# Ledger of designs, part 9: VH-VL binders against Large ribosomal subunit protein bL25 (rplY)

Target 1, 192 residues: Large ribosomal subunit protein bL25 (rplY), of Marinomonas sp. (a6w1c8)
Amino acid sequence: MSLSINAVARTQEGKGASRRLRNEGLVPAVIYGGETAPVSISFKDNELLKAVGTPGFLTGLVEVTVEGKTEQVLVKALQRHPSTGAVMHMDLQRAQADKAITTRVPLSFINAAQSEGVSKQGGRLTVESKLAEVRCLPANLPEVLTVDVIKGQLDQIFHLSDVILPEGVELVSLLKGEDHDQPIARIGKSKR

## First folded at step 15 (VH-VL)

Design C5 (from A2 with light chain S31N)
Fold by OpenDDE, look of step 16:
Structure C5 (fold): chain C 192 residues (1-192), chain A 125 residues (1-125), chain B 107 residues (1-107)
Amino acid sequence: as target 1 above (192 residues)
Amino acid sequence: QVQLVQSGAEVKKPGASVKLSCKASGYTFTKYYINWVRQAPGKGLEWIARINPNSGKTYYNEKFKGRATLTADKSTSTAYMQLSSLRSEDTAVYFCARDTWTYEPSGYPEYFDYWGQGTTVTVSS
Amino acid sequence: DIVMTQSPSSLSASVGDRVTITCKASQDISNYVAWYQQKPGKAPKALIYAASSLQSGVPDRFTGSGSGTDFTLTISSLQPEDFADYFCQQSYETPYTFGGGTKVEIK
């Protein structure tokens, strides 16, 4: 199941209104996308803090309930205070079941220790990308993408094309051609 | 200073072929893709194809597959586009443009940061 | 192919006016949008990349915004040299596609 969070609809907009909300322990946000007009909302800062700290909240589908209505959304933008790091605003895009979404998904690298490059050749896996941008229908959105590096050799570079893709999931970079197959990890010498 | 200089205007008959050139300077030629884009008179922009000058790998708009051929000469830092079986609807200004893609893991969305001046191709009977 | 629907096709404005041009993508393309300016007889010039990043040398009166499907180019105060055609472009996937263009004319 997707993560869930409650919000309250707000009518006042603008920088001043947002500041007032924050002073009241609320975080302004907007839900947009689809055929429905954008909706200005606010979260309780403590609840949002907890949510943001929850794995999958920033990368997966989230159910936002506003005045009894629940919508599936993606966090598309998060603004933080430059000094405190506190969330000041979020942009939430509606997910529609029949519309492809674009979002970043965490990469999980497995079997590194057992790989020949690591186990026999003394290398170590260095991850260059922890996230990959995917295109898929909301129903097909994975929580994580797996990269099996079991066959990895020393000095081998793993690319996006090495990601095990679930059905219906595409890597955005590869949609521009194989020449856009970006490196995501490397088995290199443990000694740097 | 980055510069793309294209060959001169061409006038061709239907069924003929045309080969356009795009000479790059002011940067490492093999580091950036070269894209070809055309613009018919009074119309919008249409992407034709791109080439990796380093590898020679090409990507084509399906609309032009079989008719467009991209090549690159590293020694002269020149990209070429040949378009065959020319039709009247191929009449357009053809641009080459540098792509900002650099194969880096944390790349920005690529775009065309530098353009040639364009080459007018007229196809008429 | 991804369709970039640009609007308006043309607009008339005066020097000093705020001008807004929109581009709607047929699908979620994140921030893979660039904006170009084209003057008559010239090649397009890059203005904005990654939806909101200003190209080097471009005046800050040009701003790009948006993510997902809806994108906007704004000229805060139109200058005489800004009368031109403007195009959005997606670089999300091949084939790359452009908006239909917006002609900004003198009122």
Scores: ipSAE 0.437, ipTM 0.807, lowest interface PAE 1.3, mean pLDDT 92
Fold by ESMFold2, look of step 20:
Parts: C-alpha cells; structure tokens; sequence
Structure C5 (fold): chain C 192 residues (1-192), chain A 125 residues (1-125), chain B 107 residues (1-107)
C-alpha cells in the first residue's frame, strides 16, 4: 500500500552540517520539486535503515511527514558509504497526484524455464536490464513490470516493447520513437 | 577526430527543393544516429529529424513530416536531408549532428556530441 | 511537445562573475537535459549532458545541476571566451526541443 516515514526539518546545510547530523544518528536528505521550495530534512538512521530494507521504499511512492505535514515523494538518489553501504544522503522528489513522474521500475522475467528456447532448445535466459524507466501518474506507478518469455525461442532477443504495461504506464525510451526499442534480455545457448 | 562536413550554401525560390549533405569521418558511421537541426536568423534551434545510418530508418518531427526526407549512404559515410516545398520561413542554417544514442545502451541520456559547420539555405523570390 | 523555458533571455556580467542560467521543462524529464554553447555564426558546442555530466574538453568552471523539471547551468568564474549564447535541450521525448537561449554579454 503506502510506505511512510517521519523526518525532521533542518536549516543547517553543507558538508560540515551533514557530518554533524550523521554523528547524531541522523541522515540528511532534501525534498525537491513541485510548487514549493526545496526543504532540507533528516531521518533517524535506525528508522531509515528499516525503511530502506522494505520492498518498494526505494522504487515507489513514500509518504514523508515533516513537522506534521505529509508529502508524497519518490527516492531519486541515494549516496552510500563506499565500504559500509550506509545511506549518507537522500534526494527526494515531490509527487503531485495530477502530474506525471519519471522513475525506474524493476523488470520481472517470467516463464523462461517453460519456454521452448530454454526447455527444448538448450538456451538460457540472460537478463540485460533489470530496470526500466517509466512515465505515469503517481497512482499508476507499478511495483514491477512483467516480461513474459513463455514463447521465447533460442537466439531470441526481448526488447522494451515486450514489457507488459499496465494502463497509464509508458516506457520512457519509447517516447523517443520505436527505433529506441532497446534489448532487455535474450535466450542464448549455454556455454557449459 | 570526429568530423561532420556539410555541403555549401543554397539559394532557392519558394516551392523548390533542396538536398543537403553531411559527410562523416573519424568514427564508425553506422554506429550513431544523425540528427538534423535548423536555426532561423536570430532564432533558436529546431529539431527536424534523425536517421539510423545503418538501417536507413527515420524519425521526423511532425512539423516537417511529408516535406523532409532523410537518407544515408553507408559507402560514402554521408547523410542527406531533402526539404521540399520551400517557403521563406525555411530560410535558416541547417546543421547535422551526431547522436550519442546506440543500441548497446550506455546508461546516459543521449545528446548531440558533434555538429557539422552548418549549411545556409536562403529562400527568396 | 515538451516546452523548455529558459531564463534569463540575456545577461551582462564581468569577467570573474558567477552566472546562472535556468531551464524549466513543462513536465518531468528526469535528467534528459544537455547544455550547448553557441558563438555567432558557429555550430553549437556541447557543454553538459545528462543534466550534470561535463563533456570532454570543457572547462570545469561549467557545471550543470537539476533533475525532473528544473535545471541549471552555472559558470563559476566567467572568462572572456564565454561570451556566447547558451541553450538547454531535452532528449526525453521527440520532438527534441531547445530552450529559447540566453545571450551572455561580457561588460
């Protein structure tokens, strides 16, 4: 359904302020977009750790409450510590119900094992892209997009146009024309 | 050294056609799309169309569909644009530009990384 | 069509000044923005791609920022050779469209 997390507004910004926040167990973030000015916020690191581990938090709509005011946002960027993987900073984009958003959505390839290419022709599915960029209204944002490869043959290449799209969802690459129908997976012969 | 060299200036009367060329060198011609963009005097840039030089497949700005025709000759590494039914408002400098998009995705949004020097087309009675 | 609204249309600045040029897209275009420099009678030259990535051979005094609908080109210390027109361009959806341009005049 809806994911939510509480945040605290902050006025201190910059590199030194960000280090001090992290020393206090807080993760700096910023909310951009919409009709209002950017807002600097922070999250409690323990609450953010739980949220990041929740499916859909990084790829879906999240409700963020700041000083009793709730905003619907998308996570647009994360900065992680290179060695520990801890979240160091987040960029959040406001989502307005009546305005389209652009974000990446996971691809799920189904029925490969049952396809003739894999089951009868000695092939193996190789996934080239695990995400696809979509445009849709916030209410139409899917958690995952499905590619059904049941009819796949050996040496077949699957493209963005093979993605099953819910109503109201468009693939961004295809907004540039059908000649931008990039490959996302293929069935090729196993090399063992 | 990537280079796009365009044909010389053209003066035409209304109703005529013009065919402009864009010779590519310094890279694999068939690997990158060629776009055509124009700039009327004192005005901004306007995208016309693009061509995949390998397949010959084209995509047109709707404003120019039916009047602009893009072709490519792989053997000479040359892209062409023909614009028909010329009007005085077609007076502009016409550029060809290489598109960074390829079928083998780089993960970056495409843009025009190299441009030709431009060809001036003047349409007057 | 996606409208790219560019501001200001012109500006005058001194050598060494920090200048900022903005583009606003009529819809969310993620980071599908490039910035070009164009001198009179010349072809555009790419400066920034993917909203914030610097093109090879471009001085690092040029920076791009933004995502979604609001994008900025900044010149941190204006040089005499930076007198030119500047354009943003979206590559999110065809037809590709350009901002109206910003003429930068050096005082």
Amino acid sequence: as target 1 above (192 residues)
Amino acid sequence: QVQLVQSGAEVKKPGASVKLSCKASGYTFTKYYINWVRQAPGKGLEWIARINPNSGKTYYNEKFKGRATLTADKSTSTAYMQLSSLRSEDTAVYFCARDTWTYEPSGYPEYFDYWGQGTTVTVSS
Amino acid sequence: DIVMTQSPSSLSASVGDRVTITCKASQDISNYVAWYQQKPGKAPKALIYAASSLQSGVPDRFTGSGSGTDFTLTISSLQPEDFADYFCQQSYETPYTFGGGTKVEIK
Scores: ipSAE 0.696, ipTM 0.865, lowest interface PAE 1.2, mean pLDDT 89
Fold by OpenDDE, look of step 19:
Structure C5 (fold): chain C 192 residues (1-192), chain A 125 residues (1-125), chain B 107 residues (1-107)
Amino acid sequence: as target 1 above (192 residues)
Amino acid sequence: QVQLVQSGAEVKKPGASVKLSCKASGYTFTKYYINWVRQAPGKGLEWIARINPNSGKTYYNEKFKGRATLTADKSTSTAYMQLSSLRSEDTAVYFCARDTWTYEPSGYPEYFDYWGQGTTVTVSS
Amino acid sequence: DIVMTQSPSSLSASVGDRVTITCKASQDISNYVAWYQQKPGKAPKALIYAASSLQSGVPDRFTGSGSGTDFTLTISSLQPEDFADYFCQQSYETPYTFGGGTKVEIK
C-alpha cells in the first residue's frame, strides 16, 4: 500500500524560487520519469516532515496528488540542510506499472533471539546493512525484506542471498554475480 | 600510482587464439576486479568479461562465452585474457580495466577507474 | 541486456561552449552510470561515477546528473583538451554495456 501526500504545482524554478518557497514553509520537489515532462511541485514542510518520518515513505511507493491528479512515485533523492537536517528538496521518480523500478528496501531480521548462536552460544546479531537495493515492478515492491536468522550459529555471516525474496523481486547486487553477495549481518560475541 | 600495463600488439589468423596480459601495480591486485573491454575500429566499447583475481571467479558476456577465458596470477599481479577461434570481427583494441568493486565491503556503484593502454589485436587472412 | 542510448553521436562546439551529452537506459538503473572520456589512440578515462560523482583529478567543469533512466554529462565550458569521444556506461548488471559514444569536435 502506497503512502499518500499532497503537493502543489509551482511555476517558478531556480535557486531563488526554491529559497522563497522554503521561507514560506514549503519544500520544493520535482516529479520526473516516464514519457511525461518533469513537474515542479512543492510540499508543505509540516506535512512532508510527517511523511518523511513515516516508515516506507523514503523506500516505498508514494502517491502524490497534485491539483487532483495522483501519481505513484519513488523518492529518489532527498536533499537536507547540512546543519539543521531539514528537507530542502526532493526528487521523485514516476513509477510505471509495466516498468521495473530500482529502490532500496528495509531489511528485517527475525528470530535472532531464538537462534542457536544467540540463545545458546551467547552471540548477538549485528546488522551491517539495513537496506537492500531491489529491482521489481511497482506492484511487487515489498515494504520490507525479511531475513530469517533462526538457524544462525555463532560467527555466522548472513548475506544478501539469505534474504527471503518475494515473487518478482530481485536483489540488484546479485544481478552482477555471486561475488556481489554482500554480508548484511553477523552473529558474534559483543565486545563489551 | 595505480597502473595497468598490457602486452603488445598481436596479429593473428582466423581460427587462431590470442592471449593478452595485463600487469597491475600500485594497489592490492586481489582486491579489485579486472575487466576486459574491446573497441573495434571506429566503434564503441564492448564489455567482454571480468575476473575476481582473489577467487578466480569469472563472469563473461554471453557473446564471448566459450571463446574468452580469463585468468589471473596473484604472484605477478597479472591478469590474462585468452580469446580463441578468432574472427575478423575480433579485430579491435582490447583494454583491461580495474573495477572499483572490491571483495571487501565497498560503496556502490562500481565503475572502471583505471584502464590499461590497450592492446591491438588484428585478425586477418 | 541493458541498452544505453547515447545522444548525440557527434557534435561540433567551440571553446567556451556548454556541451551536453545524454544517455538513456532501457530500464531503471538507479545511479549505476559512469562517464568516460577517450582521446584518439588512448584508453578511456573515467570522468564521472555513480551518475554524478566526479572522479578524482577531473576538472569540475564536468558534471554528471540523472537517475533512473535519463543521464546527462555536461561540460560547462569546453576547453581545448576536451575535444574527444565520450561514453556512458551502466554497471547495474552484467553484461556491462556502454553508450554508442559522442564525438565532440571542434567547430
Scores: ipSAE 0.635, ipTM 0.859, lowest interface PAE 0.8, mean pLDDT 93
Fold by ESMFold2, last read:
Formats: C-alpha cells, sequence, structure tokens
Structure C5 (fold): chain C 192 residues (1-192), chain A 125 residues (1-125), chain B 107 residues (1-107)
C-alpha cells in the first residue's frame, strides 16, 4: 500500500498563473530532479488536502500520476497560507532507483516508560527531534527509525548515534563527523 | 562586529613548516567552529580542516591529515594552523572562516559566514 | 567526495543584466549549498545559504534556488559591484567542496 495522488500537467507558470490556479481550486506544484526537465503540475485542492493529512505523505515516497505516467517522488518543500494553513505550492523531487536520496524520516522513541530514568528516578522523556535526515537508495527508505531508550537514566541525553539504522541507511549529520552527533532526546527531571 | 584577523605573509623553503594564526573578535570565540580553506593561485577553494575552539577537537580533510595541525587558544581567541613538510603546491592563500553549525534540531545547513583576510604562503626553490 | 560542477566558467554581462549561474552536485545533497562572492585579492563573502536563504546584509537582487542536485544563483539586475568570481559550496559531507567558480566580467 503506497501513497499515490493524481496530478495534471500545466504550461502556465509564474505568479499570475499560480494565483489563477488556486482561485480554481488547484494547487500548483513542480516535479524536478533526475535527468529530465522540471514539470509544472497541479493538484485538486480537496485531493491534496486528504493526501497531506495521510501519515507518510510528507516524509515518504509518493506515487504521482501525470497524464497516465507514474513517478516516484519526495515532498521537498510545502508552502502554506499563513492564516488558513492551506497548501499553496509544493516542490517534488524525483526518486531514481539507482541514485541516493536525502529526506527526513520520523523518529520513534520506544521503552521510555520502562526505563529506570522514567519509572524509578522521576524522569520524563523530552523529545528534541521528531525527524532525522537520512541518505539511502529509494528502496531502502525506512518509514520510521527507532531509538530504544530502555537503558535510559535520569539526565541522560540521546544522540543521533543512538538511532537504530537499517542496512543502507546513513544519517546525514554524521557524514560530517562525530562532532555533528546532535542530541535528539533526553530524560529530564519532572518538576510538576 | 565579527572579525577574523590573520597573520602576515610567509615565504618558506620546501620541507619547512608554517604556523598561521587567526584572531577572532566581536563574538564568543568558543561558540563557533573555525575552518581553514586554501586557494592556490588561479585555482578554486579547498577545505583543509576545522576545530572546535571550546574543546580543541579537530576534523581534517584526509588529504591534509598528518601534515596539518589545528589548535586554538581560548584566552587569546586565536586559532592556529600548522602545515608541515611544505611543497611547492602548498603555495596558496590560506583563509580561516567561522562555521555556523549548531546543535539545534531544526538548524539550517552550515556555511562560512565570516572569513579572515587570508595569509599568503609561498613555497619556493 | 562530492563534486560540485559549476557553469559557466565565465560570462560577460552589462549593468542591469540578469545573470544565472548553476551548480550540479554529484549526488543528492538536499539544500546543503552556499554561494560566495569573491573579488580579486579578497576573501569570499557569503551570499546565500541553505540553497535559497539570503545572508544578512546581501541585496535581495541575489536569489538562490534548487534542491537535490541542481542549484542556481541569480542576480536579477547586475550592478557594478557585482563583477566578481562566484563559488558554490556543499556542506553535506566532508570534505566540504566548492564549485570551480564563475567569473562575471563587464561586457
Amino acid sequence: as target 1 above (192 residues)
Amino acid sequence: QVQLVQSGAEVKKPGASVKLSCKASGYTFTKYYINWVRQAPGKGLEWIARINPNSGKTYYNEKFKGRATLTADKSTSTAYMQLSSLRSEDTAVYFCARDTWTYEPSGYPEYFDYWGQGTTVTVSS
Amino acid sequence: DIVMTQSPSSLSASVGDRVTITCKASQDISNYVAWYQQKPGKAPKALIYAASSLQSGVPDRFTGSGSGTDFTLTISSLQPEDFADYFCQQSYETPYTFGGGTKVEIK
């Protein structure tokens, strides 16, 4: 079960054309990347609203069908109306099977309640990063990355290096060295 | 205002060593990494290494590992780079640059927001 | 190492012209791109970071765009002070690498 959405090609571009599309209940978007030229597309507002509300749409591979042709893409940028939150524009990057991609993947922290830091030492897990940026081939893109905090103690800080990585998946921050091993969660004192 | 002021030009013979300085002012020296980048005459830019001035920890481009040594003096807000076993291809302008990296979970990709004026090192004969 | 291929290597333009410079990364580097301006005998000056964010104090005629592998720097209306060399740089993976540069000269 993969995420999918239909789109229509468009030839009108620019600020005026984008405004007219939104007035007609369409959301402008661009598919770029790979070895082919960028394609301007649009989505029906109601279909896009439903898709954006689906878990994994903004962080995983999405199948987009344009004029009967299907492409695997990643959502790379999403612009929202500041007052209504409506999607105004979307940037999509093509995912090619033989080329590594870079995207954000949700982090799942497990076993906090069972840890000594939380269960016996009066701590509470504070999540500081809900996503981690990864590099992998499209076929290796995980839906979620797990951090097991079962051994956590009060005042312990968890870092990117504590993330359980599937084969073929690298953390982008660590490609710059171990001095980029940022904190992602901590067990801190619960005051009230 | 943020400033990185580098030491003066150096002329060296092959096989010698050079030690370059980069004095920082206008910000908290220990909060930002310092990078070293060089530019040979008529050529592009090449990253050498970086140092965390707070801890003294370093990370080197493998091309320079074993020849380049970075240090920092917190009391004078000064970063240093020593390059040993100099060769004619080491003739270049050497820059220090401040790195914008932070531990913030939603931080922007890092870049070099302030650069020193450069120190010319000439290795000849 | 990530190779940054910059194009063109040089161009001639007049004051008021729109100038576009491109960089292609050898792999997907998301938005880990900065653009620098360098005048002869001087250090580089940051213009754009995170592919599209304007550095403080840089005029808004400078625009960066792109994500993944293809990036552009655009100067919407070239000014006399804009004749310089321009470099892209990736900060995705060490060693950090720079494009070969683009010399923008007066026509």
Scores: ipSAE 0.665, ipTM 0.856, lowest interface PAE 1.3, mean pLDDT 89

Design C5 (from A2 with light chain S31N)
Fold by OpenDDE, look of step 20:
Structure C5 (fold): chain C 192 residues (1-192), chain A 125 residues (1-125), chain B 107 residues (1-107)
Amino acid sequence: as target 1 above (192 residues)
Amino acid sequence: QVQLVQSGAEVKKPGASVKLSCKASGYTFTKYYINWVRQAPGKGLEWIARINPNSGKTYYNEKFKGRATLTADKSTSTAYMQLSSLRSEDTAVYFCARDTWTYEPSGYPEYFDYWGQGTTVTVSS
Amino acid sequence: DIVMTQSPSSLSASVGDRVTITCKASQDISNYVAWYQQKPGKAPKALIYAASSLQSGVPDRFTGSGSGTDFTLTISSLQPEDFADYFCQQSYETPYTFGGGTKVEIK
């Protein structure tokens, strides 16, 4: 089930217009992609805040309704205020059923406590990457990617290639070659 | 200062082979990939291949597979590209370029931040 | 292979003009785009990486924007030294591919 949020179309553009919107409790955004022209929109800041706090909003497909029309989109960029962390702007890319999308998906590491490296050898799992960039059709977009570390030994490093990939999902880094197989976690002892 | 210095111009006949060199300095040679890109006269840029100088791992454009061979000498910080079975269409300026890819978890897409001056290869009967 | 369609192939402009060059990718490549400047007889020079990040030492009149399939290089105020060829490049997957190039000429 996809998340949903309402937006309002806007005609004013530019830094000044955006600042005015923010002062009115609105957050400017843009929907782009596909064959249709980009659409400038705004969200209510309180609604957007709630949405941003909802798991999957920033990493999954979202339904945005503008003037009664609903579009499926991905959050591609989010600009935050450097001091307050408030969302200042958001870029939304239209998802097309027949077009591959690129987005970051959360990694979930399972069975760490039961691994030999942790349970018997006194290590602990340290996660170096919480997200992985994937390429897939919208219909195949997973909510989370799983890394099973049950066989993990002390000092073992896990890589992107250790991710369990669902059907139709590719890791973007590996599209550049196996030498781009980045480490994502390791089982080690804490240095005191 | 990072520098990539390439070997001199080459003139070859069709069917011959050429080996170009690219000497790197000003940085740790094994930490960055070396790419080879060519540019035919008045044309755009074409990616040929890349090498990891540390591991020796190579990646080739399918168009050049079987004809292009990349190597790297760690002791001299020099990358090489050999192109065999030369054709007139291979006439171009060949560039080596440093790739910003590192093994460190970086969220930045790699690109070619430093380039050699280029080597002109002319293939004519 | 990913195709980078660059436009225009050439343009004429005057010093002080705003110049815009566009690249369209054949698929979603996120922000895996770089822009290069090349002068006659010289190697390309990196201007922008990660679609919108300015290379060190490059004037801030150069700006990159875009994500997904549509990317833009903008020169806010063209300077005499900016007359050159410009290329976009994708690093999303191998083989890496370049746009066809844009020649920026003096009007």
Scores: ipSAE 0.513, ipTM 0.833, lowest interface PAE 1.2, mean pLDDT 93
Fold by OpenDDE, fold request of step 17:
Structure C5 (fold): chain C 192 residues (1-192), chain A 125 residues (1-125), chain B 107 residues (1-107)
Amino acid sequence: as target 1 above (192 residues)
Amino acid sequence: QVQLVQSGAEVKKPGASVKLSCKASGYTFTKYYINWVRQAPGKGLEWIARINPNSGKTYYNEKFKGRATLTADKSTSTAYMQLSSLRSEDTAVYFCARDTWTYEPSGYPEYFDYWGQGTTVTVSS
Amino acid sequence: DIVMTQSPSSLSASVGDRVTITCKASQDISNYVAWYQQKPGKAPKALIYAASSLQSGVPDRFTGSGSGTDFTLTISSLQPEDFADYFCQQSYETPYTFGGGTKVEIK
């Protein structure tokens, strides 16, 4: 379920060149990673806008076609205009099938309303982290990671270790040890 | 300001043990992990272990596991590293360093922002 | 263990020169890289964290860049006080590992 988008190679680089591209309705980007040299590219603004609005584009594998060559990449950085929010630049990292990738994946918290902490004790689930950084092979990259909070009590804190991990997926923080098991959500009383 | 002050130089025989200290000041001792790193003469840096001063939880480089022991004294804001069964290869400058890790989800990757001045440990027959 | 391959091991430069040091990780470690400066008989000093963030108090002639596997420390204009050893470090997973170091010497 990889998304696809077309790009055009560009020869001019630098801030001035990038500005000109944007004025022409194009968005500059770079593809990097692996043993191949980085490639400077541009997207059509309207196409990119549509892609960015598509679920999974910013968090999943994307196929970018440049002059007939297709590469699988991850969006690693998205620079936006500070006032308009328009995409100004993207960094795209090549994904190789046999090489582990590091990327952020959305967290989905399920069964919050049914949890005792919420349903009976008047609590509310507060999500502190909507994304988790994972290490996995591209083929194992999940679209979403699930945290089941059904057993949640009032004042309970959920941690990265509570994430249900698919096969082949590791949480980067936990690669450093259990003392890096950061909180990602909690059930607490509303302050309203 | 944040400071880590380490104990003085040590000279030991092979097979002996050494216990180094690292006194922290200028910040809340229990809120930051302490790492130990060594550097053999003319060599690079080698991570030994980390301790959570609040919980006492320790994590070791497998190379040193069983031989290195980290402890921390909250009352004196002092971290300790004991290294046993010393060998000539353990001759090095040993550093303690503060870890920037926090449990904040939006935090930056951790690194060692403050270091002790180092303690020279010489192991010779 | 993650291997950080640092290059060059040494270089000679003059004051005012642009100096570039590279560190290559054995796997994708995102931006979990820090750079340190070490002078003889002293402890390492943090320069860069998160691959490209400048440590407080460090001159802006020091810049870090890179993501994934390739990282670079650049000194835009070498100053007399910059002659030292430099190390990269990964904090992606334990055990934390360092590059082999780069000695920046006066030409």
Scores: ipSAE 0.862, ipTM 0.952, lowest interface PAE 0.5, mean pLDDT 94
Fold by OpenDDE, last read:
Structure C5 (fold): chain C 192 residues (1-192), chain A 125 residues (1-125), chain B 107 residues (1-107)
Amino acid sequence: as target 1 above (192 residues)
Amino acid sequence: QVQLVQSGAEVKKPGASVKLSCKASGYTFTKYYINWVRQAPGKGLEWIARINPNSGKTYYNEKFKGRATLTADKSTSTAYMQLSSLRSEDTAVYFCARDTWTYEPSGYPEYFDYWGQGTTVTVSS
Amino acid sequence: DIVMTQSPSSLSASVGDRVTITCKASQDISNYVAWYQQKPGKAPKALIYAASSLQSGVPDRFTGSGSGTDFTLTISSLQPEDFADYFCQQSYETPYTFGGGTKVEIK
């Protein structure tokens, strides 16, 4: 499901301008990437808050409409206020249909409770990585990557190579070789 | 305190082989990959290969497959690169470099944080 | 292989000048970029990693920026010891590749 949000183009840049926007209930952002120049934009705070709370907004493709033109983008960075947690700024990278993108996708571990390591051997699944970085075309971007741990034994370590990859999706770490196959989870005994 | 010290300059004829050494100190040798990079005179840097000193597993640039062989001696904390069937175009300064990548989730892209001083290899008839 | 197009190949500058070097990647490589300084007869020295992180011991006049395909190394105020060659590198996938280099010379 494609998420959509509206933005307004802005001409004023700099720290002072951004501060003024925030005081007006707006959040400054920038769209960059591709052959076109970066575009400074602003979001309504309330709309952005709702969007940020929507699953997939921070990790998936988003349609941003500015002055009647819609662009497909990825959220690449989100700056938050250190005390309030309010969004202060957002970086958006353009996604082109014919160009591979690099982004982080959530990992979902399934069947942990039914695994031998957990169900019979008294272990617990500990997740070390919640996200994995992938390379794919925008059309192939998954919402989530699945790791099936049903066959997991006590003290077993799961790696990136255990991720079930959809067609057209590559794990960035593995593009360097199998010696970059990082652990992402483990079934171990709880010390408690 | 981390240091990579490479062997001395080499002069070889075409078709010959050369074996370079890179002695590591100041850190746990088996915890970091060693990369080899060369630089021809007046040219840029070219990645050759890397080795996991702990497992001995190696990965090569396809350009050098079959000619380059990486090894490591854990007892002496020394990495080696042998290059065979030398050609004039192999004339370059060869560097070993430590890789910052670790299996622990650091979230940081790897790079080469420490380099050897380089070894000049000259291939001439 | 990923191509790192570095520009300019050379530039002349004076002490105190702002210097900018750019690298363009042939594909989206996120922040998998490092920058190195190399002086004549010496090995490369790491300056920046992860596109924008300053290596320990490196002066803060060096700044790295960029993400995706476009990356920049900036020296805010050139010092006498900064006249050297500079290289970008991608660590996104093997084989690792470098930019062609930029020679910063005295004007």
Scores: ipSAE 0.865, ipTM 0.955, lowest interface PAE 0.4, mean pLDDT 94
Fold by ESMFold2, look of step 16:
Structure C5 (fold): chain C 192 residues (1-192), chain A 125 residues (1-125), chain B 107 residues (1-107)
Amino acid sequence: as target 1 above (192 residues)
Amino acid sequence: QVQLVQSGAEVKKPGASVKLSCKASGYTFTKYYINWVRQAPGKGLEWIARINPNSGKTYYNEKFKGRATLTADKSTSTAYMQLSSLRSEDTAVYFCARDTWTYEPSGYPEYFDYWGQGTTVTVSS
Amino acid sequence: DIVMTQSPSSLSASVGDRVTITCKASQDISNYVAWYQQKPGKAPKALIYAASSLQSGVPDRFTGSGSGTDFTLTISSLQPEDFADYFCQQSYETPYTFGGGTKVEIK
């Protein structure tokens, strides 16, 4: 039940060509990366709108079919019209099974309400980072990374090193050393 | 405004040590990491290590671990790098650079926003 | 270690020319790329960070682009003060590594 979408190859590129495609109800995009040349494509606006609304489309692996050929990709950039919210352009990166990828993965903080910091000490969990950037092979890409704050106390700060990592998943910030262990959430005083 | 001013050129024999300085001004010295980078003749730029001037904590490129020692003096806003057991391969221009990384997430990859002018170290018999 | 392969190693250009310099990373490094300018005997100067963000005080004729493995620095209309050495740097993983540099010379 992988996320998937169909696309059409295109040869016209550039600002003017992109505007004409959007006027026809098509959204320009590019697939790049790997050892294959970049491919310019387009999506039907209505199909893309539904796809981007589907959980995991923007943060996980997506199958894109172009002229009968299917590729695994990641959404790397998405341009929306500031007034209408319509998707105007997408950049897609090929995911090759034997090459590591870098992407952002949602963080899920669990058990805050049951922690002593929140339940007994008048604290409130403040989430400072909703995503974490990871490096992993495509097959190891998690849908979400969990931070269990059950043992949290008032004034406690949670860091990237508190994230529960599946096998094969690394946090990019920590590839630079333990001194890059930035905060991701805090239990702080509520004003009452 | 931000300035990193480095000590003058050094000429050393193999086996000696050198201690280079990097004096910071125009900003709060303890807010930013200081990195050291060198460029040998005929070689590219090479990152050596960084120091948090506030805590004194350091992180070294494995290639230089055991030979390079970084320190910082908060009272003079000066970072130091000592390189021991010098070899002819250590002949290079040595730079210090300010790192933009911060403990509170900025959302941007770090980079070196200000560099010192460089100190030439020559190691020859 | 991440290898940053920079090209060309040198180029000759005239004032007003469009100049393009490329760096290729040996693995996906997202947007963890900065570009620097250095003139002989001078401190290096940051131009671009996060692959495409312009450093404060840098003219907008400098443009960075790319993500993943392929990165480009473009000078849209070369000015006399732009003749210098340029190099890219990755900050994705220690040890931080640099491209081999590009010397931009007067034709």
Scores: ipSAE 0.717, ipTM 0.874, lowest interface PAE 1.0, mean pLDDT 89

